# Ledger of designs, part 15: VH-VL binders against GTPase-activating protein BEM2/IPL2 (BEM2)

Target 1, 199 residues: GTPase-activating protein BEM2/IPL2 (BEM2), of Saccharomyces cerevisiae (p39960r1967to2165)
Amino acid sequence: VPLEDVCERENTLIPTIVVKLLEEIELRGLDEVGLYRIPGSIGSINALKNAFDEEGATDNSFTLEDDRWFEVNAIAGCFKMYLRELPDSLFSHAMVNDFTDLAIKYKAHAMVNEEYKRMMNELLQKLPTCYYQTLKRIVFHLNKVHQHVVNNKMDASNLAIVFSMSFINQEDLANSMGSRLGAVQTILQDFIKNPNDYF
Short names: E, the ipSAE of ESMFold2; O, the ipSAE of OpenDDE; V2, 0.75 times the mean of E and O plus 0.25 times the DockQ between their complexes.

## First folded at step 7 (VH-VL; framework fv_disitamab)

Design e3 (from e1 with heavy chain D103N; at its last look DockQ between E and O 0.40; V2 from the best seeds 0.00; counts 0 for: pae O 6.1 > 2)
Fold by OpenDDE, look of step 7:
Structure e3 (fold): chain C 199 residues (1-199), chain A 118 residues (1-118), chain B 105 residues (1-105)
Amino acid sequence: as target 1 above (199 residues)
Amino acid sequence: EVQLVQSGAEVKKPGATVKISCKVSGYTFTDYYIHWVQQAPGKGLEWMGWINPESGDTYYNQKFKDKATITADKSTDTAYMELSSLRSEDTAVYFCARGYYENWFDPWGQGTLVTVSS
Amino acid sequence: DIQMTQSPSSVSASVGDRVTITCKASQDIRSYVAWYQQKPGKAPKLLIYAASSLQSGVPSRFSGSGSGTDFTLTISSLQPEDFATYYCQQYYEYTFGGGTKVEIK
């Protein structure tokens, strides 16, 4: 289901499932070694996904404190899967190339850092509200994960690698130049490392 | 044309270490992941791990985390896989492959046969 | 770990035959499936990615379908050069199916 449809249906700026999953991970998973890289239990991930699909994330009776998905990697895996299953990039299908073009230019030293940040911010401001808010929430979450790198071993670079494929569809990935793929990682890495510079 | 060319066949004794190379051409080395896959004689394919040549970041199949070490040299556009404490069970053809990051593999290297025998 | 159960393990067919290979995932993996062809002594070759996208240069007689847990590779009319072993793969965790050897009848 498209992100916009979800937010509209829920009357939220961020999908409820995203909020709940990230809150739980922040609560008990920030120090988990290999968070988001190491897959969780298949059974647990499936159980959690099914629970969200059947019970709905908006159900107040639904809790992430369940033995079926006790392992935080199951929750993390579910979130990662959720993003991968989104039909559009969090940069939006319409704007993903604008973001990557900007990053590529910056990497080519065609602009100074301050100009890059300014322009990136301008692009972010053009995103639909649900995309911007969801992206912002995720970036700041990943920044928290990055801050716990001593324990979880997941720095901004690792996290950018893990999540980069969630920001482009498979067709675009197959047809895109490697530089664009790398640009997505660069963008995410910068966002994760310095979210306040962009949001 | 994108090509991955691997080093030649190796014959080793148990307990030895072997290092296989995978040289890439036809594209920017740092733009794609390099994956490694094991295929025992007459058996199927098994993923071992990947490396991001740009950052040097790696991720391993749990089964191979203590067996394989994957590295990359950006100056020579070459990825490496080192197998330590070789056993007869490590006898296999090892493939490198270009990965669209964490997605499918294309193209593949020609494979390197590693034979471990007393 | 995500398991990929591939069937059949082998199939005997003639030139011109329709060949169907299936792969079942132990969980919903959307369309994150690739199919490879491997000939003896050679490296695998990508045929299909994203479950149904035909790789450039691959003959149109190859097709992939499926989403979720059930996936299929179809060769509409088997050609002499198609006798090989085929593998499915999910690239959430890069698990391969057990392979299907397509042999000449």
Scores: ipSAE 0.021, ipTM 0.614, lowest interface PAE 6.1, mean pLDDT 89
Fold by ESMFold2, look of step 7:
Structure e3 (fold): chain C 199 residues (1-199), chain A 118 residues (1-118), chain B 105 residues (1-105)
Amino acid sequence: as target 1 above (199 residues)
Amino acid sequence: EVQLVQSGAEVKKPGATVKISCKVSGYTFTDYYIHWVQQAPGKGLEWMGWINPESGDTYYNQKFKDKATITADKSTDTAYMELSSLRSEDTAVYFCARGYYENWFDPWGQGTLVTVSS
Amino acid sequence: DIQMTQSPSSVSASVGDRVTITCKASQDIRSYVAWYQQKPGKAPKLLIYAASSLQSGVPSRFSGSGSGTDFTLTISSLQPEDFATYYCQQYYEYTFGGGTKVEIK
């Protein structure tokens, strides 16, 4: 389902599933070694997604305090799969090339860092509100994960790799010579390390 | 054109070590993972592990974690897999493949036959 | 932990035949399935990703379908160059099916 339709249906700025998953990971998962890298049980991931689809849509009291959701890597896996299954990335289909073209020029040394950050901020402000707010929530979450790198071994570079496919659609990924994937990685790594420069 | 070119066939004695190279071209080496896959004679495909060339981070199939060591050299755009304590059962074609985290493989290297015989 | 059971192990077919190959995952893997073609002495070649998406340059006689646990590769009209071994792969843990050899009848 499109992100905008979820936010409209729930009358929220960020999908409820995103908020609840990230809050639980922040509560008990930030020091998990290999968080987001080590896969959770796919059976548990699927069960959690089904529970959100059936229970979370009709019950604002739905919580992750349940014996079914004991595995933090399954909660993280559910979040990753939610992002991968969005019809459109959080850069939006309309703007993903604008984001990646900017980063490609920056990587090629065709602009200085200050100009890159200014233009990136301009692009961010053009996103629909639901995309922007959801992206912001995720970036600050990943910054928290990054800040726990001593224990979890997941620095901004590793996180950027894991989440890059969620920000570029599968067709672009399948046909990429690598430039757009590397551009997404550059954008995400910078966002994760320096969220206050952008949000 | 994205291309993965592997080192040539090897014949080794039991107990030896072999190091297979996989040189990439046509894309930015550090943007993708390199996976390794074993195909024993007349058998199917078995995934061995991956490396993130940017960080050096690796992840292994449990079966191969004490047999294989995967490395990457960013300065030469080359991934390596070293097989230690070779046994006859290690006789196989070994492929490298470009992939990503939780993703399909495309393209593949041409394969390297390693034969372990006395 | 995720097993891919591919069937049949081999199939004898004639040029022009419709061939179907199935893979069953031991757990629901949604659409995280790829299909590869391997000719003797050659590396595998990607045909299908995401269960049903046709890779660029692959003839449209190849198609993939399924989600969850049951997946199918279909060759709508076999050509001489399609006699090969085909593998499914789930790419959550990178397990391959056992392969299906498509042979001349």
Scores: ipSAE 0.502, ipTM 0.833, lowest interface PAE 3.1, mean pLDDT 89
ESMFold2 (binder alone), look of step 7: mean pLDDT 95; pTM 0.962

Design e4 (from e2 with heavy chain D103N; at its last look DockQ between E and O 0.31; V2 from the best seeds 0.00; counts 0 for: pae E 9.1 > 2)
Fold by ESMFold2, look of step 7:
Structure e4 (fold): chain C 199 residues (1-199), chain A 118 residues (1-118), chain B 105 residues (1-105)
Amino acid sequence: as target 1 above (199 residues)
Amino acid sequence: EVQLVQSGAEVKKPGATVKISCKVSGYTFTDYWIHWVQQAPGKGLEWMGWINPESGDTYYNQKFKDKATITADKSTDTAYMELSSLRSEDTAVYFCARGYFENWFDPWGQGTLVTVSS
Amino acid sequence: DIQMTQSPSSVSASVGDRVTITCKASQDIRSYVAWYQQKPGKAPKLLIYAASSLQSGVPSRFSGSGSGTDFTLTISSLQPEDFATYYCQQYYEYTFGGGTKVEIK
C-alpha cells in the first residue's frame, strides 16, 4: 500500500505501524548490540508483520506489550521489512533522482556543504506531508540509535548502510547501477548525524 | 565498472592455512557488505559469512564459524577470508560477492579454487 | 533455519522450450528471494531479485514470481546460452536451493 494512502486512511501524519515499532525499539532496544544489523528470527518477524496487517488495521489500541514480541531484533526486522516493501520510497519516486543527484554532486566535491544543506532543505520542503513527517520520525529515531553507539555498536555510517535499500525502491535500484545507493548512504548518514540541520 | 578480483588458486596440505583476498574496485568499499560462498566440486552454493567493511563486524554461518575468519582492509579496499586447519572436505571454489547490505549478491568475484591434497 | 527446496534437480530441454523451476521455503520469506545463473567454471550471475524484479541486462524471457513460500523462475523460450545451473536464494539466512541444471535434450 502507498504511504500516502495509509496516512489518509488512518488520518495520521505517520503510519501507525511505524510509530509503534519505533516507540518499542526506543523503549527497550537502543542498547542492543548490533541493532538493525543482527537479524531477528524470521518466524517472529513474520508473526509481527501479520499481526499488524490483521489487528493493527482495525484496532488502533494494538500494542507491542505482549510476550510474543519480546525479541527486539524481530521488531527492528519488521520495521526494516515495512520500509523495504513500501511501493514508493520516502524520497518519493518523483523526487528520488533530485535527492540523489544532489548528493552525487556533493560527494564529487562539486558543491560546498552550506549549499548542499540549503538545497537539501528545499527538496525536503517539497515532499508531501506524510513523506516528510515519516522521514523525520525515522531520522530522529536513527539519531537516538547512533547516540547509543557505545553499547549497540551501530553508528550513523552503519545505520546509513543498513537503511539505504529502504530509501531506493526496486525500480530505481534496477536502473541505478550502484551510484544512487551510495548517494542515499551519504544523505542518510548526514541526516542521522545532524537531524536538526534538516528537520 | 564494479569488480571483485580474487587471489589465485591454492594447493595446500591438510592442516595448513590459506588466506584468500578479494579486491574491489568501481565503488566505495565501505558502502556494501562482502559475503563469502563455498562451492565444493560438482556441488551447490553454500553461504559462509559476511563482513561490514565499515565497522569490521562479521557474521558467520555456524558450519564455518570455526573454519573461516573474514576480515577487511579499508586502506586497500580488500576483503580477506582465512581458512584454517584445512582438510580434504575444504576443497572447493570460494567466491566473494558484494551484498546489497543484507540482500542479494551482485557482483561476484571470479572464485578461488583451494585444493587440499594429502 | 530456513530450508530452500528447489526442483527439479535437472531438466533436459530443447531450444525454444518453456522451462519452469520452483523453490519452496520452509517458512514465509515474503518476497526476499533471488535467482542466479551459473555456467560451468564461472561465477553466479544475478537474474532476479525480490522474487520478481528483473536485474538490468537480463533478457526479458526470464521472469520470477511467488511470495510467501512458493517461488518460480520461468524461461519462456530457452536459448542456447541459457544452458546452465540455476539457484534460488533466500536472503534472511542466505541459504541457497540445491540448484537446477538445465541441459541439452
Scores: ipSAE 0.011, ipTM 0.580, lowest interface PAE 9.1, mean pLDDT 86
Fold by OpenDDE, look of step 7:
Order: C-alpha cells, then structure tokens, then sequence
Structure e4 (fold): chain C 199 residues (1-199), chain A 118 residues (1-118), chain B 105 residues (1-105)
C-alpha cells in the first residue's frame, strides 16, 4: 500500500506501524549489536507482520511487548521489511533522481557543502508531507542508533548501507548507474550523521 | 563491459589457507557490493558473504563466519576471499559476483576451484 | 533463515517443450526473487530479477511469475542452449533453491 494512502487512511503524518516499531526499538534495541544488520528470527518477523496486518496498527490494544517477537531484531527486521515493501522510495518516485543527481554533483566537488545542504533542504521541502515526515522520523531514529555505535556497532555508514535498499525500487536499481546507487547511500549517511543540517 | 575475473584453481592440504582474488572492470569498483558463493562438486549454490568495497564493511553467512574472510582493495579494484583451516569439505568452486547492494547478483566471476586433499 | 524449496530437482524435456520450475519460500518474500541459469563448468547467469523482470539480453521465452511464497520460472519453448541447471534465489538472505537440472529427453 502506498505511503500516502496509509497516512490518509489513518489520518496521520507517519504510518502508525512505523511509529510503533521505531518507538519500541528506541526503547529496548538501541544497544543491540548489529541492529538492522543482523536479521531477526524469521518466525518472529513473520508473526509480527501478520499481527499488524490482521489486528491493525491503529488498534491501541496492540502491543509490541509480546513473547512472540521478544527479540528486538525481529522488530527491526519487520521495520526493514516494511520499508522494502513500500511501492515507492521515501524520496518519492518523482524526486529520487533529483536527490541522487544533487548528491552526485556534490561528490564531484561541483558545489560547496553549504550549498549542498541548502539545495538538499529545498528538495526535502518539495516532498509530500507524509514522505517528508516519515523520512524525517526514520532519519532521526537512525541517528539515535548511530549515537549508540559503541554498543551496537552500527554507525551511519553501516545503517546507510542497510537502508539504501528501501530508497530505490528494484526496477530503478537495475537500470541505475552505480554512481546513483552510491549516491543514495551517501545521502542517507549524511542524513543519519547530521539530521539537523537537513531537517 | 562489466567483468569479474577470478584467480586460478588452487590445490591445498588440510589445515592450509587459500586466498582467492576477484578483479573487476567495466564499472566503478566502489559502487557495488561483491558477494561470494560456494558450490560444492555436484551441489547447489550457497551464499557466503558480501563486502562493500567503499567502506570495507562485510557481512557473512553464519555458516562461513569462521571460515571466510572477505576483503577489498580499492587501489586495484580487487576483492578477496580467504579460506582458513581448509578441510576436504571446503573443496568447491567459489564464485564472486557483483551485487546491487542487498539485491540479486550480476554478473558473476568465472569461479575458482579449490581442492583440499591430503 | 528463509528456505527456498525448488521443484523438480530434474526434468527431462525435448526441444520445443514448455518447462516450468517452481520455488516455494518458507515465508512471504514479496517479489525479491531471482532466477539463474548455470551450464556445466560455467558461472551462473542472471535470467530474472524481482520475480518477473527479464534481465537484459535474456530471450523472451524465459519468464518469471509469482509473489509472496510461490514462484515460477517458465521456458515457453525449450531451445538446445537451454539445457542447464536453474536456481531460484531470494535476496533477503540470499538463499538459493536446490536447483533444477533440465536434461535432454
């Protein structure tokens, strides 16, 4: 289901499932070694996913404190899978190339850092509200994870690698130049490392 | 044309170590992951691990975590896989492959046969 | 771990035959499936990605279908060069199916 449809249906700026999953991870998973990199129990991930699909994420009675998915990596895995299953990039299908073009240009030293940040901010402001808010929430979450790198061993670079898949659909990925793939990773790394510079 | 060219066949004794190379050409080495896959004689394919040549980050199949060490040299556009404490069960063809990050593999190297025998 | 159960393990067919190979995932993996062709002594070659997307340069007689847990590779009309072993793969965790050897009848 498209992100916009979910937010509209829920009357939210961010999908409820995203909020719940990230809150739980922030509560008990920030120091988990290999968070988001180490896959969780497949059974647990599946159970959690099914629970959200069946019970609805909007049901306030739904709790993530369940023995079926006690492992935080199951929750993390579910979140990662959720993003992978989104039909569009969080940069939006319409704008993903604009983002990557900007990053590629910057990496080529065609602009200074301050200009890059300014232009990136301008692009971010053009995103639909649900995309912007969801992306922002995720970036700041990943920044928190990055801040706990001493324990979890997941720095901004690692996280950017892991989540880069969620920002390019498979068709675009197959047809994209390697530089664009790297650009997405670079963008995410910068966002994760310095979210206040962009959001 | 994108190509992955691997080093030649190896014959080793049990307990030995072998290091296989995978040289890439036709694209920017640091823009894609390199995966390694094992294929025992007459058997199927089994994923071993990947490396991000740009960052040097790696991730392994749990089965091969203590067996394989994957590295990359950006200066030569070459990825490496080292297999330690070789046993007869390690006899196999090993492939490197270009990965679209966490996606499918294309193209593949030609494979390197490693034979472990006393 | 996500398991990929591939069937059949082998199939005997003639030139012109329709050949169907299936893979079943142990859980819902959406369309994150690739199919590879491997000839003896050669490296695997990508045929299909994203369950149904044909790789550039691959003949149109190859097609992939499926989503969720059940996936199928179809060769509409088998050609002499198609006798090989085929593998499915899910690339959440990069698990391969057991392979299907397509042999001459």
Amino acid sequence: as target 1 above (199 residues)
Amino acid sequence: EVQLVQSGAEVKKPGATVKISCKVSGYTFTDYWIHWVQQAPGKGLEWMGWINPESGDTYYNQKFKDKATITADKSTDTAYMELSSLRSEDTAVYFCARGYFENWFDPWGQGTLVTVSS
Amino acid sequence: DIQMTQSPSSVSASVGDRVTITCKASQDIRSYVAWYQQKPGKAPKLLIYAASSLQSGVPSRFSGSGSGTDFTLTISSLQPEDFATYYCQQYYEYTFGGGTKVEIK
Scores: ipSAE 0.018, ipTM 0.655, lowest interface PAE 6.3, mean pLDDT 90
ESMFold2 (binder alone), look of step 7: mean pLDDT 94; pTM 0.959

Design e5 (from e1 with light chain R30S; at its last look DockQ between E and O 0.61; V2 from the best seeds 0.00; counts 0 for: pae O 5.3 > 2)
Fold by ESMFold2, look of step 7:
Structure e5 (fold): chain C 199 residues (1-199), chain A 118 residues (1-118), chain B 105 residues (1-105)
Amino acid sequence: as target 1 above (199 residues)
Amino acid sequence: EVQLVQSGAEVKKPGATVKISCKVSGYTFTDYYIHWVQQAPGKGLEWMGWINPESGDTYYNQKFKDKATITADKSTDTAYMELSSLRSEDTAVYFCARGYYEDWFDPWGQGTLVTVSS
Amino acid sequence: DIQMTQSPSSVSASVGDRVTITCKASQDISSYVAWYQQKPGKAPKLLIYAASSLQSGVPSRFSGSGSGTDFTLTISSLQPEDFATYYCQQYYEYTFGGGTKVEIK
């Protein structure tokens, strides 16, 4: 389902599933060693996905406070899969190349950091509201994960690697000579380290 | 063209160690993982583990965690896999492959035959 | 662990035949499936990623389908260069199917 359709149907700026998954991870998962990197059991991930589809759709009181959801890595895995399976990335299909082209120039030392930040902020302001707000929520979540790196061993670089799949289209990933993937990693790492510079 | 070039075939005695190299070209080495895959003679493919060349982080198939040690050298764009305490059942072709986190493998190295015999 | 059960183990076919190979995952793996072709003495070659996406440079006679637990690779009109062993792979945990050898009949 497109992100815009979910937010419109729910009358929200951020999909409810995203908010609930991130809140639970922030509650009890920030110190989990290898959070987002070590896979959760796929059976638990599938059970959680099905619960959101069935119980979350019919019961506004649906929570992750349940013995079924004991495995933090399954909650994290469910979130990663949700993002990866969105039909359009949070940079949007229309703008993903604008984001990555800017980062490629920055990595090639073709612009200074202040110009890069200014132009990145201009691109972010052009995103549809639900894309921007969902991206903002995720970036601040990942910043919190990054701040717990002493315990969880997941710094901004590791997080950028794990989440880059959600922002690069599959064709670019499959045919990449490396530039687009590295560009997405650069963007995400900077967002995660310096969220207040962009959001 | 993206290429992974592996070191040549090895013949080893039981108890020995072997270190296989995988030299990459045509892309930025630190942007992708390197995976390792075993193919025993006449058998299918079995994933062994991956390395993130940027950080040196590794993740292993539990079957191989006490057998294989995966490393990378960013300065030479080369990944390595060391197999220790070799036994005859370790005789196989070993492939490196370019991949990423939770994705498919493309391209693959040409493979390195390791033969363990007395 | 996620098991990939590939069928058949081998198939005898003639040039021009339609060949269908299946993989069954022991658990729902969405579309996290790739298909590879391997010729004797060679490395595997990626054909299909994400269950149904054709890799660049792969002939259009190859197609993939499926989601969840049941996946299929189809060769619509077998060519001489297609005689090889084919593997499915789920890439959440990197488990391969047992392989399907496509042989000359």
Scores: ipSAE 0.383, ipTM 0.784, lowest interface PAE 3.5, mean pLDDT 88
Fold by OpenDDE, look of step 7:
Structure e5 (fold): chain C 199 residues (1-199), chain A 118 residues (1-118), chain B 105 residues (1-105)
Amino acid sequence: as target 1 above (199 residues)
Amino acid sequence: EVQLVQSGAEVKKPGATVKISCKVSGYTFTDYYIHWVQQAPGKGLEWMGWINPESGDTYYNQKFKDKATITADKSTDTAYMELSSLRSEDTAVYFCARGYYEDWFDPWGQGTLVTVSS
Amino acid sequence: DIQMTQSPSSVSASVGDRVTITCKASQDISSYVAWYQQKPGKAPKLLIYAASSLQSGVPSRFSGSGSGTDFTLTISSLQPEDFATYYCQQYYEYTFGGGTKVEIK
């Protein structure tokens, strides 16, 4: 289901599942060694996903403390899977190339840092509201994870690599060059390290 | 063209240590993980572990946790795998390969044969 | 741990034959499956990713299908250069199937 449709249906700026998963991870997973790198149980991940799909996410009785997905890596894995299954990039299908083009240009030293930030901000402001808010929420979450690197061993660079594929859809992945994926990593790394510069 | 070029074949005695290299070219070294895969003679493929060249973070197959040590040198665009306490069972071809996290492997290095014999 | 059970272990076929290789995952892995071709003395080569996406440069006679637990690699018309060993892989935990050797009948 497209992100826009989810937000519209829920009358939210961010999908409820994203909010719940990230809040739970922030509650008990920030110091987990290898958070988002160490895979969770696929069975647990799928069970959690199914629970959300069966309207459990909108039920106040739904809890992320269920033994079936007690392991925080299962929750983290579910979040990654959710992003991967989105029909389009969080940069939006229409704009993902604009973002990556900008990053590639910057990496090529064709512009200064201040200009890059300015232009990136302009692109971010053009995103649909649900994309912008969801992206912002995720970036700040990942920044929190990065801040706990001493314990979890997951820095911004590592997180950027882990999540790079989650920020492109299957079609874009199939058509993408390595440079595009690398550009996504660059963007995410910068966002994660310095979210206040962009959001 | 993206290439992964591995070091040459090694012959070692039991108990010895060997370190093989994987030099990459054609792409930014730090943009991809490097995976290592073992293939014993006449046998299948078995994943050993990966390294994030940018951060140096690693993750191992439990089976190889005490056998293999994976490192990377960003200054030379080269990944390494060290095998310790070599046994005859460690005789195999070892491959490096490029990939993102939770991604397929492409391309692969040409492989490095490590022979352990008395 | 996720197991990948690949079958058959070997198959004898002739040029022009349709060859089908299957891989069964021990649990639902969505479409996180890749297929590789390996010739003697060579490194594996990526054929299919995401269960059904054909890698660039790979002949169209190769195709992948499946989702969840059951996956299939199909060679619609076997060519002389296709005699090799094929491996499936899930890339949640990077487990490979046992391999299938496609031999000349």
Scores: ipSAE 0.022, ipTM 0.579, lowest interface PAE 5.3, mean pLDDT 90
ESMFold2 (binder alone), look of step 7: mean pLDDT 94; pTM 0.959

Design e6 (from e2 with heavy chain Y32F, light chain R30S; at its last look DockQ between E and O 0.56; V2 from the best seeds 0.00; counts 0 for: pae O 7.6 > 2)
Fold by OpenDDE, look of step 7:
Structure e6 (fold): chain C 199 residues (1-199), chain A 118 residues (1-118), chain B 105 residues (1-105)
Amino acid sequence: as target 1 above (199 residues)
Amino acid sequence: EVQLVQSGAEVKKPGATVKISCKVSGYTFTDFWIHWVQQAPGKGLEWMGWINPESGDTYYNQKFKDKATITADKSTDTAYMELSSLRSEDTAVYFCARGYFEDWFDPWGQGTLVTVSS
Amino acid sequence: DIQMTQSPSSVSASVGDRVTITCKASQDISSYVAWYQQKPGKAPKLLIYAASSLQSGVPSRFSGSGSGTDFTLTISSLQPEDFATYYCQQYYEYTFGGGTKVEIK
């Protein structure tokens, strides 16, 4: 289901599942070694995913403290899976190439840092509200994870690699567009390290 | 063209240490993970661990945690794997491979044969 | 730990034959499966990723299918250059199958 449809249906700026998963991870998972890198129990991940897909998952009675997915890596895995299953990039299908083009240009030293930030901000402001807010929430979450790197061993670069696949469409992936993947990774790394510069 | 070129074959005595190199070209070294895979003679493939060249972060297969040390040098676009306390069972071809992030491996290095014999 | 049980361990076939190799995961791994081809003295080569996505440059006679626990690699019409060992892999934990050697009958 497209992100916009989810937000519209829920009358939210960010999907409820994203909010719940990230809040739980922030509550008890920030110091987990290899958070988002080490896979959780596949059974638990699937169980959690299925639970959220059911109507009962939208009920306020739904809890992430269930023994079936007690392992924080299962929650983290579910979040990654959710992002991977989105039909388009959080940069939006229409704008993902604009973002990556900008990053590629910057990496080629064709512009200064301040100009890059300015232009990136302009692109971010053009995103649909639900994309912008969801992206912002995720970036700040990942920044928190990065801040706990001493314990969890997941720095911004590591996290950017892990999540970069979720920010590129299947077609580009199939074409093995390494430059685009690298660009997404660069963007995410910068966002994660310095979220206040962009959001 | 993306290429991973590994160092040449090694012959070592039991108890020795060996360090294998994997030099990459054709892409930005820090954009992808490097994985290492063991293949004993006539046997299958076994994943050993990965490194993030940008951060230096590593993760190991539990089986190889005390056997292998993976490092990377960003200045030379080269990843390394060191095998310590070599035994005859460590005789194998070792491959480096570029990780599509946390997913599949492509491409692979040509492999490095390490022979451990008395 | 996730186990990948690959079968058969070996298969004898002729040029033009249809060859099918299967991998069974010990648990549901969605579509996070890759297939590799390895020839003697050479490095593995990626054929299929995401269970069914054909890698660029790989002949269309190769195909992958499956999701959850059961996965299949199919060579629709075996060519002389296809005699090799094939491996499945799940990339949650990067476990490989035991391999299947495709030999000349």
Scores: ipSAE 0.014, ipTM 0.551, lowest interface PAE 7.6, mean pLDDT 89
Fold by ESMFold2, look of step 7:
Structure e6 (fold): chain C 199 residues (1-199), chain A 118 residues (1-118), chain B 105 residues (1-105)
Amino acid sequence: as target 1 above (199 residues)
Amino acid sequence: EVQLVQSGAEVKKPGATVKISCKVSGYTFTDFWIHWVQQAPGKGLEWMGWINPESGDTYYNQKFKDKATITADKSTDTAYMELSSLRSEDTAVYFCARGYFEDWFDPWGQGTLVTVSS
Amino acid sequence: DIQMTQSPSSVSASVGDRVTITCKASQDISSYVAWYQQKPGKAPKLLIYAASSLQSGVPSRFSGSGSGTDFTLTISSLQPEDFATYYCQQYYEYTFGGGTKVEIK
């Protein structure tokens, strides 16, 4: 289901599944070693995904504090799978090349950091509201994970690597040179380390 | 052109240690992970583990966690795998491969034959 | 552990034949499947990623299909250079199928 359709159906700015998954990870997962990097059980991930499809999306009493969802890495895996399976990325299909082209120029030293931040903020302002608000929620979540790096071993660089899968076309990932992959990593790392510069 | 070039074949006695190198070129070493794969003679492929060259983080297949040690040197764009306490059943071709998080492998190194014999 | 069961273990075929190789996962793995070709003494070569996406430079006679637990690699018209061993791989936990050797008849 498209992100805009979910938010319209729920009358929200951020999908309920995203809020519930991130809140649970923030409650009991921030110190989990290898959070987001170590895989959860795919059976548990699929079960949780199906529970949201059947009972959780519209029922405010639905909670992840249930013993079925004890495995934090399964909750994290469900969130990663949700993002990866969205029909449109959070940079949107219309704008993803604009975002990555800007980061490629910055990595090539074709602009200074001040101009990069200004132009990145202009691109962010063009996103539909639900894309922007969902991205903002995710970036501040990942900043919290980053702040727990002493215990979880997942700094902004590691998190950017893991989450870039949700923003890159699979054809670009199959590209032997990987330039778009590096661009997405640069954007996400900077967002996670410096969220107040952008959001 | 992306290339992974491995060190040459090795012949070892039981109980010895071997260290295989995998030098990369044609891309930024720290943008991708390096995976290691075993192929015993006449057998299929078995994943051994990965390394994130940026952080040095590793993750191992349970079968190999006490056999293999994977490292990387960012200054030389080279990954390494050390096999300890070699036994005859460790005789195999060992491949390095470029991959990423929850992703396929492309390209592969040419393979390094390790032969363990008395 | 996610097991990948590949069949058949070998196929004898002629140039021009249609060859079908199957791979079954022990759990639902969505489309997290790759297919590789390996010739004797050489490294595996990526053919298909994401169950059905053809890698750049791979001939269009190769195709992949399936999702969930059942996956298929098809060679629509076998060529002399296609005689090799083929492996499926799930890349959530990085396990491979047992391989299928395609031999000249």
Scores: ipSAE 0.252, ipTM 0.731, lowest interface PAE 4.8, mean pLDDT 87
ESMFold2 (binder alone), look of step 7: mean pLDDT 94; pTM 0.958

